# VHH binders against Phosphopantothenate--cysteine ligase 2: the designs that were tried, part 22

Target 1, 323 residues: Phosphopantothenate--cysteine ligase 2, of Oryza sativa subsp. japonica (Rice) (q0j7n5)
Amino acid sequence: MAADPTTGGGEAESFFRAAPPLRDQDRVAGDLADFVARHSGSGGGGRLAGVVCVTSGGTTVPLEQRCVRYIDNFSSGQRGAASTEYFLKAGYAVIFIYRRGSKQPYCRFLPEDSFLDLFELGEESDIQVPESHAAVVKTAIRNYRKAIDEGLLLKLPFTTIFEYLQLLQMVGTAMNCLGRQGMFYLAAAVSDFYVPWESMAKHKIESASGPLNMQLNQVPKMLFILRKQWAPSAFCVSFKLETDPDILLQKAEAALRKYGMNVVVANELANYKDVVVMVTSNGRTTVRRPSKEDDVEEQLIDLLVEMHSEHIMQLNQDVHKLT
Short names: E, the ipSAE of ESMFold2; O, the ipSAE of OpenDDE; V2, 0.75 times the mean of E and O plus 0.25 times the DockQ between their complexes.

## First folded at step 5 (VHH; framework vhh_lunsekimig_d3)

Design x4 (from v3 with S30D G54E; at its last look DockQ between E and O 0.88; V2 from the best seeds 0.78)
Fold by ESMFold2, look of step 5:
Structure x4 (fold): chain B 323 residues (1-323), chain A 119 residues (1-119)
Amino acid sequence: as target 1 above (323 residues)
Amino acid sequence: EVQLVESGGGVVQPGGSLRLSCAASGFTFDRYVLYWYRQAAGIERELIASIYREGSTNYVDSVKGRFTISRDNSENTMYLQMNSLRAEDTGLYYCATPYWTSGKYEDYWGQGTLVTVSS
């Protein structure tokens, strides 16, 4: 009948205890604490629309401690990168947790295979950008530097499921002090299963050893932990992607209730660039891009910003009530 | 091991000035927000000033215009310049930083330095 609400807590503690240490943890923790403190709203007049944690790209599950092979959850990171640009335009500070090598904010225009063609040698062997790319590169640099230098964008890279969840825990707990002004936009493709570090092969698994049999443990239900323990007041958006449209909305509605999400964004794999369905407790809203040259994320972010503003106002309304 | 050591406290007349220092070690000082807190006898600690990585600051109203927080990343030291001191400024002054430990952020504190404004 009723699910045990405490089942995820012990598994999460065990997961983090057994995980390999996060590289550069102290510096990351400092950068994050500073970023959140700067945007916690103690000042007047310069208030942000909010602070959002965007997760982007896909996690790996390493199969060896000195990893050569891994299971990959595919995501280019396009959704997260584009959404980050629109959140910044809307006046948010953004914490961008991203897969190394995935699409980056302000760099989505860059060709995948033509890296060296973006540069040429000038006089005295100076590095230059060819005229064909100069304007777009200049705009990208300006927008990126503005976001970084004004302290509005913090980028936190991951590759493995361990790193991703360690960063999410750190960000989730840091953002708790923001209350309703915090948003989570969880667009990353996150593994459901993993190989525990201590049970993992140390070196490359050899193919000559015959068939590979592998037992994977379930990753703890981190959306539940985020909603119940780390940042219970935050506005939370998750994503559901399915190949089967017949079950997509059913699964999105189930996730909304199960994890207490404010919004679940439903995508079909076949057309995820063109259309998404926002599922809320009040119903469904379909968002379509006007043309192939447009981002579906533009309207999606506009709507999410509006919903988040209403979420924030609910707290202000409660504060003014007679005590 | 994170260590924060305050110094510079003492007895001063009303209207006087005092400069507090907070020497830090055991963490990446230049990456962290730093705080000054004040605790009067029998009262909860009060955050009075913050300084962020890029040098911007915040103050509570009771100290704005009189106190200046600053940091020197080359010396791993934070300062609080206190001018136009009043009797109400009397208390223990602590430096602090939010530090990540197993699964959560906690504020780490110095021992405190006593500032007494009277005579």
Scores: ipSAE 0.612, ipTM 0.857, lowest interface PAE 1.3, mean pLDDT 86
Fold by OpenDDE, look of step 5:
Structure x4 (fold): chain B 323 residues (1-323), chain A 119 residues (1-119)
Amino acid sequence: as target 1 above (323 residues)
Amino acid sequence: EVQLVESGGGVVQPGGSLRLSCAASGFTFDRYVLYWYRQAAGIERELIASIYREGSTNYVDSVKGRFTISRDNSENTMYLQMNSLRAEDTGLYYCATPYWTSGKYEDYWGQGTLVTVSS
């Protein structure tokens, strides 16, 4: 039974209505609108390849409104962080929706736990970077600052499934005006299940009450809504991660059809850094990391950029045929 | 509630100057892109100037070099300095901003201020 597309919209609306409001919603909304507006104008010299929304990291599912405990969808954010760098390199403006604490663009090679080891105090108490780290740090700073200073990178943090989906809705609707020039690269690990806010315990669930019996609801199929309602002309890339390789491609193909994605990138948890499979309506393309020093994302993004270019060009042909 | 109130319109001769103001309230003014639109009689409303959060600006060709959009974030006010006015500049001028409401972005508008350029 084909899920009635009309029911999906209602479920999504109900979800958003029941969700806690996004913190600093007005600020986020303004920043996002400004970002999209700056990159929508034909007047910025023909140099922008497009605007891409990259989602990165994993969502948490709170078990309590005053959250102490949550279910985590594990993702380091490596995929999203790396991909953001390559999109920027390819001439895109990037909206980076990311899990707080996940990997950041241009910081992938910097130590997380020993951040202070990157610095030393000189004789005059000047902050210095050891020579061994100077090149890496310099490159990271240069690239990051360039992206920020040129207004090419907007970072939007999330933690919970509610925040993620609210941000996705905002970005989806904001980018709709870009039409085919918009791209979504949805690399975040998003929970399939959640605890509705209204049914959620207000306070920390106490162990003294006995075993915890909790029902999780299915998260509405927001990818479908993104494709059908929020940004129907955008080029959409999603990821399918499985632990079982035998079902991975089949699931990717099913997702492609079900949600109307342009590309589904299939990967296994065990080797997602080494190999991915791009699934499209035209077939499958395997992308392999050339060496351990390289990112599989480099080749992946190159291919996606080409595909996106073709996607943009198709519009121009259709307009010319109508005129 | 988001409110935009335009002022400063009037009647001027060709070659004259006007300064329009847009007083804004109900949103974080310094975070939003702001627009000036105008609508001439019998013509669709057109975007003529944009000012972004960081202060950069964009203009349509017809007003470039003549019009200057600016903002004062401390006063929540946007301005449009119009110089070398022409008859074709006659119209109702609106300030606008995209605003997030009920799961979508919508442009919010003021009531407009009338600019008439006549000899």
Scores: ipSAE 0.883, ipTM 0.956, lowest interface PAE 0.5, mean pLDDT 92
ESMFold2 (binder alone), look of step 5: mean pLDDT 81; pTM 0.788

Design x5 (from v1 with L33I S56E; at its last look DockQ between E and O 0.56; V2 from the best seeds 0.00; counts 0 for: pae E 15.5 > 2)
Fold by OpenDDE, look of step 5:
Parts: C-alpha cells; sequence; structure tokens
Structure x5 (fold): chain B 323 residues (1-323), chain A 119 residues (1-119)
C-alpha cells in the first residue's frame, strides 16, 4: 500500500507545530532570504554553478525538555565539511547546515584537541604559528575567508532533530525560487526516531523512579516533503549509511524510489571514507578514493556537479519545446 | 502583523524626480532584505531594486544609474530615489519583503504608490 503522500504532509505539519521554536528564527530567516536573493539574480555574470544546501553532522534526540540526556546519531561531519569545500571550489554557493561541534570546512586538517598547539608566543608576546603548521593554517584561513568574504558560504548550526528539520524546511522553501539551480546534499545523520516534545519529560529523568521506559516515534519523512513540496525542482542527493553491506544497495535503491531522490549515495560505516556507491535511476557508480591523501568527496562532487549541470539543462530544453 | 506602506508617488514630467518611501512595521526591519517592485498597466510586476541586509544594492538595468534604493533601519523605512524619470517608469510601485511565517516564506507587499510620468 503506497503510503498516501497526503498523510506525510499532515504528519510533518504536526511535527513542526509541536516542535519547540527555532532559536533566533527571525535572524536565520533573514540571513537565509538574503543569501538566496544574492545568488538568485541572473545578473551575476554566469559564474555561479548553483546553490547547494549541504547538511552535515548528526542530530541529537533530546530525552528531556531541559535536556541533560539525549540520543546521538553518530557523524563526525567529515563528509559534509569536505563536500562543502569541493562545492565551493566548483563554483557553488553553499548553505551549510551543520551540527555544532562537528567538522567544519577547511578545518579538517587542523588539530581538534590541541588547538593551542597551532600557536606560539613570540618574544614580544605576538601570536605566531609554528612553521610546521603555517602552510596548513594559511591555506585554511585563505580558503575560509574567501568563501565568507565573497558571501558564498552561509553556516546554519543545529543540535537537535527539531532544529535540523526546521532549518531544512526553511532552506528548502527559501531555495524553491532557484528551481533546478538548487541542489540539496543531505549528508547529515538524521535520527529516524524521536521523542515528541509534548510527551517529553520536562526535567531530568530521575533514576530513582526505576527503569526508563520510553517510546520513540518515527520522524516524518521530510525528504519526501522536500522533493514534493519545499523544493520540487531542486537536485537532491541523500546518503544511506549501513553497517551491513548486504542490505545497503537495496536500501539505497528503495530510498531513491520512495523519496524521489536524484542520487542516493550508499556507504558503509566501515569504509565510508574510501568508497561510496552512487545510486541513480540509471544505475550504480562506485567511487573510490585514489589514495589516502585524497578525498573520495572530490570525485563524488565532480560527478554530482556534472549531473546537476545536466539537470539544469533539461529545463532549458523543456522551455524551448514549449515556446 | 507585517505591514508595508508605500508613499511618495505622484505625477511628474519626463526628466523629473520623485522619492518614494516605504514604512515598515510588524517585523525586525534590519534583518530582512527589501525590494521595490513596479507594475505598469498590462504588464507583470517586475523587481526593479533590492537592498540587502548589509546595505548592498542591486538594480535592474532599466533603472540603473537613475534610481537609488536606500534604507533607514532606525526609522524602519526604505526609500527609492528616482531621477531622470521616463514615461516607461509609469506604474504602481510596491515595496516588498520576504518573511518567514507558518512554515514558509511569503512576500509581503504594500498597497503601492502610483507614479505617473507624463508630459
Amino acid sequence: as target 1 above (323 residues)
Amino acid sequence: EVQLVESGGGVVQPGGSLRLSCAASGFTFSRYILYWYRQAAGIERELIASIYRGGETNYVDSVKGRFTISRDNSENTMYLQMNSLRAEDTGLYYCATPYWTSGKYEDYWGQGTLVTVSS
């Protein structure tokens, strides 16, 4: 029985209605509208390949409204961070929806635990970067600053499943005006289950009360809504991560059909840095990292950029057929 | 409630000047991009000028060099200085802003102000 697409919309609406309001929603809304407007104008000398929304990192599922405990979906954000760099290099403007504390574009090669090791004090108490790190730091700063200064990168942080989905809704609806020039690269690890806000404990759950019995609800199928309602003309890429390789491709294919994705990138947790499989309606393409020094995302993004270009061109053909 | 109220329209001769105002209320004015649209008789509404949150501006070619969009965030007012007006500039002028409401962006418009350029 094909799930009635109409029921999915109602569930999503209910979800959003019941969710806690997004902090700084007005600010985010304004920033997003401004960003999209800057990159929608035909007047920019044809240099922009498009606008891509990259989601990155994992969502938390709060167990308490005043959250002390949560369920975490594991994701370092490596995929999203790397991919953002390559999209920017390819001439895209990027809306980067990211988990707070996850990997950031151009920071992948910087030390995580010893940030201060990147710096030393000189004789005059000037802040310096050791020579051993100077090249990496300079490159990172240069690239990041360029992206920011040129207005090509908008960063939107999230922590919870509620925040993530609210941001996705906002970005989806904002990018709708871009039509086929819009792309979604959904690399975030999003929980399939959540605790409804209304049923959630207000305070820290006490251990003295005995065992914790909780029911988690299924998260509404927002990918379907993105494809059908928020940004129906956008090129959509999603990721399927599995620990079991035997079911990975089948699930990817199912997701492709079920949600109407243009591409589903299938990867295994054990080797997701080394190999991914692009699943489309036309078949499967395996992408392998050439060396340990290279990113699998480089080749992946190259292929996606080409596919997106084709996606954009199809519109032009349809318009010409109507005229 | 988001409200936009245009004013400053009138009848001017070719080559003349007008300054339009858009008074905004019901939202954080400084956080939003603002637009001027115009609609001539029998023609679809067209975007003619944009002013971004940071103050950067964009214009359509037909008004470039003649029109200046500006904003005063302290007064929640946007302006359009129109110089060297032409007959083709005749139309109803609207200010607009995209605003997030009820899970979507909606463009909010004023009632418009009429600009007539006639000899």
Scores: ipSAE 0.832, ipTM 0.933, lowest interface PAE 0.6, mean pLDDT 92
Fold by ESMFold2, look of step 5:
Structure x5 (fold): chain B 323 residues (1-323), chain A 119 residues (1-119)
Amino acid sequence: as target 1 above (323 residues)
Amino acid sequence: EVQLVESGGGVVQPGGSLRLSCAASGFTFSRYILYWYRQAAGIERELIASIYRGGETNYVDSVKGRFTISRDNSENTMYLQMNSLRAEDTGLYYCATPYWTSGKYEDYWGQGTLVTVSS
């Protein structure tokens, strides 16, 4: 079974057949079915904007079946978490596929190593938030509870490349019924290579065996499969993050054309919080945050929502012409 | 194997009522959303009602207030109570559920039960 990006779904099916089982597959399938139906045109949803799948954080590549060691494609998840907040504000329902331990929507202000600073002891058995943080924490709780209670946010965790791709397949396939109302916002840092499950060591690799030499296989081209097979009508946004600006825009333009992306968002690692470039078939749009206290994602999401609205209207016009 | 079997269809006069049933097997019924679709001759199937696993319901405007969807998780059965029937309600009625199998996430269908509303 050769890794060939031009064979379509055959490579993806072979990958998934060999992958370890997704731990909570039945629960995930049920939650996902309920979420998509609630917000689909088939379910008669009451929302006005759309449904977006946001991917966030980075995948690991396990080196053992009982994994102790792994290769990590690091991402803090800041882009995905912030974007999810802005999509929710814009009236979207969000499926948030995220790396365990990465930044979460409405929780981005939380200190990683100072968690207890957000709390103080009041009267016996009471835990309180100091006044210096009360407004921020109160707003975060209210926004989070609203999103969950109104069924607008579904969170699906991953750690490994296997879990990530299995979740993406499930979500991509389930969202196909949404047609142009669906969006994919693929901000996760996804590994290009992996160790095939059946070829990796079952237990911890011991360092006393000398130099470690491993053969990695290419991950199947899942953007191609998502765009061509699972959800062909969806509005699809992918990301390019590079340390070398000379190749960044070329890679973004290549991805746009090769995979049929609607938008490729490009930025350098050094300034990714300050500025991004949206690459489309109509040109490039630079988005900058006004200050360090603002999120670049606010304007980025506003523009994507506008572009997605136009994408949806093109389907509606095509339906009218057929009628 | 997922199986859905509809029953309760028949001939009824305009303004009449019918109650459809959908018996399910081969999956954990209580964990899945269920749908009713209808198909009139020569047109595509139309989703008309849904019931979430928590009991929340949704209806298309054309049946809202006239049709009631319900489920009995202890009997693995979904129902559609159809009141104030109109000639335009004539068609095959299908129950469906989304299900994951063999690398696909797709709707599974019953064989349908025929409802005819005529004078």
Scores: ipSAE 0.000, ipTM 0.208, lowest interface PAE 15.5, mean pLDDT 81
ESMFold2 (binder alone), look of step 5: mean pLDDT 82; pTM 0.801

Design x6 (from v1 with G54E N58K; at its last look DockQ between E and O 0.82; V2 from the best seeds 0.00; counts 0 for: pae E 2.8 > 2)
Fold by ESMFold2, look of step 5:
Structure x6 (fold): chain B 323 residues (1-323), chain A 119 residues (1-119)
Amino acid sequence: as target 1 above (323 residues)
Amino acid sequence: EVQLVESGGGVVQPGGSLRLSCAASGFTFSRYLLYWYRQAAGIERELIASIYREGSTKYVDSVKGRFTISRDNSENTMYLQMNSLRAEDTGLYYCATPYWTSGKYEDYWGQGTLVTVSS
């Protein structure tokens, strides 16, 4: 289990102070404030089920300031992208913090290697989609445009651990005003170690100079900072992957208690995407997809939405009084 | 660093009009949403109008149709046109913005401008 997160507060402040500045920080800050304000209350009109921050894909750790080499925490982003689609379907507004180049909502089923095969020339060189793909592409466009045009999806890209943590800090603190209406769905594969920016080589590290030795610092435990300082009332979901099934649930339960998570989603048998176990203070729930053509995220999100709804209401001991 | 300065308050009769201004400095005005709040004596501040970066607006029901919020990004100024004023509109009016500083969002406020609607 990781070191005690309560001793890392000064290291977190040092991390952000030393990190290279986020490109477009002022624009991102304005977009985010606007998005959160639009969804923080309701008048007499339509109501949201909540606002969720989904993190997706994997971070890099650069080895040079003018980076050529990096350590990659690989994740395709499939879970985050699929989950975002299901959160939007459930009536959430979504802040999607994603690794550049990872899977995107509504684009998961489209061909990646043969993008131009989705298009053909018709009469007068009109661009059109072959009938074999028309329904899938139309559905994807409709859903994506609806989410963006109605202000329900905000996409914030990252590549490095520095960008990721700076974005998470901005989103975490911005979402504090949402209280119990906010959810964090932290599916990104986040690096545990990094090279401090000021200690980093400025240019490409030459291979002809012999063996490479490097020293990495631990990334501050931002999950605890999120729960303690940035958004203490939010509903927080994290993920745990282990190969040993006998240890998996014990570690997931430990993480739940140590970091104050509402749910820890554990992979039952390491890297399988067919089944996950939701670990809560009330026990565990196994979620399985019926076939490889189905998304395990559909049932997972349905259950999380239900639990979040109960979190917002703060379950009442007097449950017998129903209308 | 961030500063907001309200002006345009005064004394009017019921049914009258006033135009409030909020001059902003110390930040990139066009990238942030802005608010108007009002505070009656002995009561907590109430959000009454919002204007988003692209110019769309949101109002509480009690002022909708009577008040118009607007912004001029070239002059770093937000406005509140208040028509058909009522005694219940009496109070101190503040402009505000949630601004990102190092490590968190903070609400920045003006000093307020007093609007008195007396019958």
Scores: ipSAE 0.456, ipTM 0.807, lowest interface PAE 2.8, mean pLDDT 85
Fold by OpenDDE, look of step 5:
Structure x6 (fold): chain B 323 residues (1-323), chain A 119 residues (1-119)
Amino acid sequence: as target 1 above (323 residues)
Amino acid sequence: EVQLVESGGGVVQPGGSLRLSCAASGFTFSRYLLYWYRQAAGIERELIASIYREGSTKYVDSVKGRFTISRDNSENTMYLQMNSLRAEDTGLYYCATPYWTSGKYEDYWGQGTLVTVSS
């Protein structure tokens, strides 16, 4: 039974209505509108390849409104962080929706736990970077600052499934005006299940009450809504991660058809850094990391950029046929 | 409720100047970019100037060098200084802002102010 596309919209609306309001929504809304407007109308002569929304990291599912405990969808954010760097390199403006605490663009090679090891005090108490780290740090700073200073990178943090989906809705609707020049690269690990806010315990669930019996609801299919309602002309890339390789491609193909994605990137948890499979309506393309020193995302993004370019060009042909 | 109220329109001779104002209320003015649109008779509304949150500006070619968009965040007011006005500048001028409401972005508009450039 083909899920009635009309039912999906209602479920999504109900979800958003019931969700806690996004913190700093007004600020986010203003920043996002400003960002999209700045990168809109770069007609044929502008150096901008497009605007891409990259989602990165994993969502949490709170078990309590005053959250102490949550279900985590594990993702380091490596995919999103790396991909953001390559999109920027390719001439895109990037809206980076990311999990707080996940990997950041241009910080992938910097130590997380020993951040202070990157610094030393000189004789005059000046802050210095050891020579061994100077090149890496310098490169990271240069690239990051360039992206920020040129207004090419907007970072939007999330933690919960509610925040993620609210941000996705905002970005989806904001980018609609970009039409085919918009791209979504949805690399975040998003929960399939959640606890509705209204049914959620207000306070920390106490162990003294006995075993925890909790029902999780299915998260509405927001990818479908993104493709059908929020940004129907955008080029959409999603990811399918499975632990079982035998079902991965089939699921990717099903997702492609079900949600109307342009590309579904299929990967296994065990080797997602080494190999991915791009699934499209035209077939499958395997992308392999050339060496351990390289990112599989480099080749992946190159291919996606080409595909996106073709996607943009198709519009121009259709307009010319109508005129 | 988001409200935008344009003022300052009138009749001017070619080469003349006008200053339009847009008074804003019902939202945090400083957090949003603002637009000036104009609509000539029988023509679709066109974006002519933008001012971003940080104060940077963008103009369409037809008004570059002649029009200046500015904002005063303390007064919640946006301005359009129009110099060297031409007959083709005649139209209804609107201020607008994209605003997030009820799960979507909507452009909010004022009622407009009429600018007539005639000899």
Scores: ipSAE 0.792, ipTM 0.917, lowest interface PAE 0.6, mean pLDDT 92
ESMFold2 (binder alone), look of step 5: mean pLDDT 81; pTM 0.796

## First folded at step 6 (VHH; framework vhh_lunsekimig_d3)

Design y1 (from x4 with S56D; at its last look DockQ between E and O 0.75; V2 from the best seeds 0.00; counts 0 for: pae E 2.03 > 2)
Fold by ESMFold2, look of step 6:
Structure y1 (fold): chain B 323 residues (1-323), chain A 119 residues (1-119)
Amino acid sequence: as target 1 above (323 residues)
Amino acid sequence: EVQLVESGGGVVQPGGSLRLSCAASGFTFDRYVLYWYRQAAGIERELIASIYREGDTNYVDSVKGRFTISRDNSENTMYLQMNSLRAEDTGLYYCATPYWTSGKYEDYWGQGTLVTVSS
């Protein structure tokens, strides 16, 4: 694979060459090709739509090739799951790249440790849903079945940083043919550092050997590569999460310019469900949910869909080239 | 290695019918979208029909109602049934699929099968 001489493309190429391949790579690649083709004008829908890649949950960095221990970038997946529901409602087809075990679209209402509370035994041991939950469960089932059966939702699971980045590369390059109709909504908590596969211990690292010393390499700048090489015409949204509000907007502004993002969504760990700030080249927009019963993602997605629609309608510089 | 081999081309009168086939190997045939393209003299290849994983299809207007694309996943073979052929349908017919290779999707093509519609 040739490296891009103007960017960190050589580091990315080296990363992918060394990474363990996805378990079901050929099957996933086929499913993805089919999904993208269906939504790229040869399969066309009737209403205004786009295709969005939503990333959700957090990556792990394995410490052993036969992994027992790992570094975890925790995220519940709430933002990605909720946003996927709102993108589907807005008429998008969604590719949902998610951490195994994280929150899922249409399943966010499920009790974490009390799943059986959603069910009761009726007469003659018939299984049913209590009346208090019946409407929400029925709606969730209908919406999920519709999304899957109509080919509007493709779910691609990951656990490790290696799986995540390989899936992102696959989706990024597949979506290039969609041009401006493609969106990337990169809400996953992605590791900044990793243990190179060839440097990794093969088996479980034993604690009885004293202090653990290991060297972590920086993950290649994949946002830049996605934006510049894989899908340069796509509408790209990234997230910036900070515990320190004094630096949050500075870092979001810097990321916007550094990576050429269309939008950077800034949020604080303490209140990320309540308020976010959308940072664009045209300024900042604060999005706040009206109450704790509402999703901040509803208004956020409405605004992103509007901005993406404008992006789709913009003229391409190549169209105006003369001679 | 990925291989696509077309067959079934020939000479036919206007209004006639032909059935093309595309034998495929070297990839998970049942998971990929498949295409038929045609190339007339002096014209670039044009997409004329698509068939998706679940069997649903799409056609360009010029062949809609006359051509039927289908697939047999047990034989790894795609077909194009062409009815009511016109002189304008003369050309080289290719099957194709967008297959994942190292770091990107690339289109794989057969060698083509010639269809001639003449009186």
Scores: ipSAE 0.516, ipTM 0.827, lowest interface PAE 2.0, mean pLDDT 86
Fold by OpenDDE, look of step 6:
Structure y1 (fold): chain B 323 residues (1-323), chain A 119 residues (1-119)
Amino acid sequence: as target 1 above (323 residues)
Amino acid sequence: EVQLVESGGGVVQPGGSLRLSCAASGFTFDRYVLYWYRQAAGIERELIASIYREGDTNYVDSVKGRFTISRDNSENTMYLQMNSLRAEDTGLYYCATPYWTSGKYEDYWGQGTLVTVSS
């Protein structure tokens, strides 16, 4: 029985209605609208390849409204951060939806635990970067500042599953006007289950009451809504991560068909940095990291950019057939 | 509630000048892109000028060099300086901004201000 596409929309609406409001929603909405508007017009002299929304990191599922405890869908954000850099390099404007505390573009090589080791005090108590790190840091700063100063990178942080999905909805709807020039690169680890806000405990759950019995609901399938309602003309890439390699490709193919994705990137948890498989309607393409010094994302993004270019060109053919 | 109120319209001779104002409220003004639209009689509404958050601007060719869009974030007001007005500039001028409401972006508009260029 084909799941009635109408039921999925209702579930999504119910989810958003029941979710806590996005913090600083008005500001976020303004920033996003401005960003999309700036990159929708032919008037920006630079040949923008397109606008891509990159999602990165993992979502938390709060167990309490005043959250002390949560379920974490763990992701470092390495995939999204690296991919953002390569999209920017390829001439895209990037909307980066990211988990707070996850990896950031151009910061991947900076130490997390020993950040202060990157700095030294000079004789006059000036902050300096050791010579050994100066080149890397300089390059990172240059690239990051360029992206920001040129208005090519918009960063939208999230923590919870509610925030993530609200941001995705906003970005999806905002980017609809871009049509085929829009791309979604959905690399975030998104929880499949959540605690509805209305049924969630308000305060910290106390252990004195005995064992905790909690029911988790399934998160609505927002990818389908993205493809059918929010941004139906956009090029969409999703990721499938599995621990079992035997089911990975089958699941990726199923996801491709079920949600109408252009590409599903299949990866195993054990080697996701080294190898990924791109699954499309036309077949499978394996992408392998050339060396330990290289990113698998570089080749992946090159291929996706080419595919997206083809996707854009198809529009021109359809318009010519209607005239 | 988002509100946009246009003012400054009137009757001017060809070659004359007008300055339109749009007073905004109900949203974080300094974070939003703002638009001027105009609608001539019997013609569809057209976008004529845009000003982005950082102050960069865009114009349609028909008004380029004659019109200047600007904003004062401290006063939540957008302006359109119109110089060298022509008969074809006659129309109702609207201030607009995209706003997020009920799960979608919609353009919010003022009531408009009438500009008439006539000899």
Scores: ipSAE 0.897, ipTM 0.962, lowest interface PAE 0.4, mean pLDDT 92
ESMFold2 (binder alone), look of step 6: mean pLDDT 81; pTM 0.793

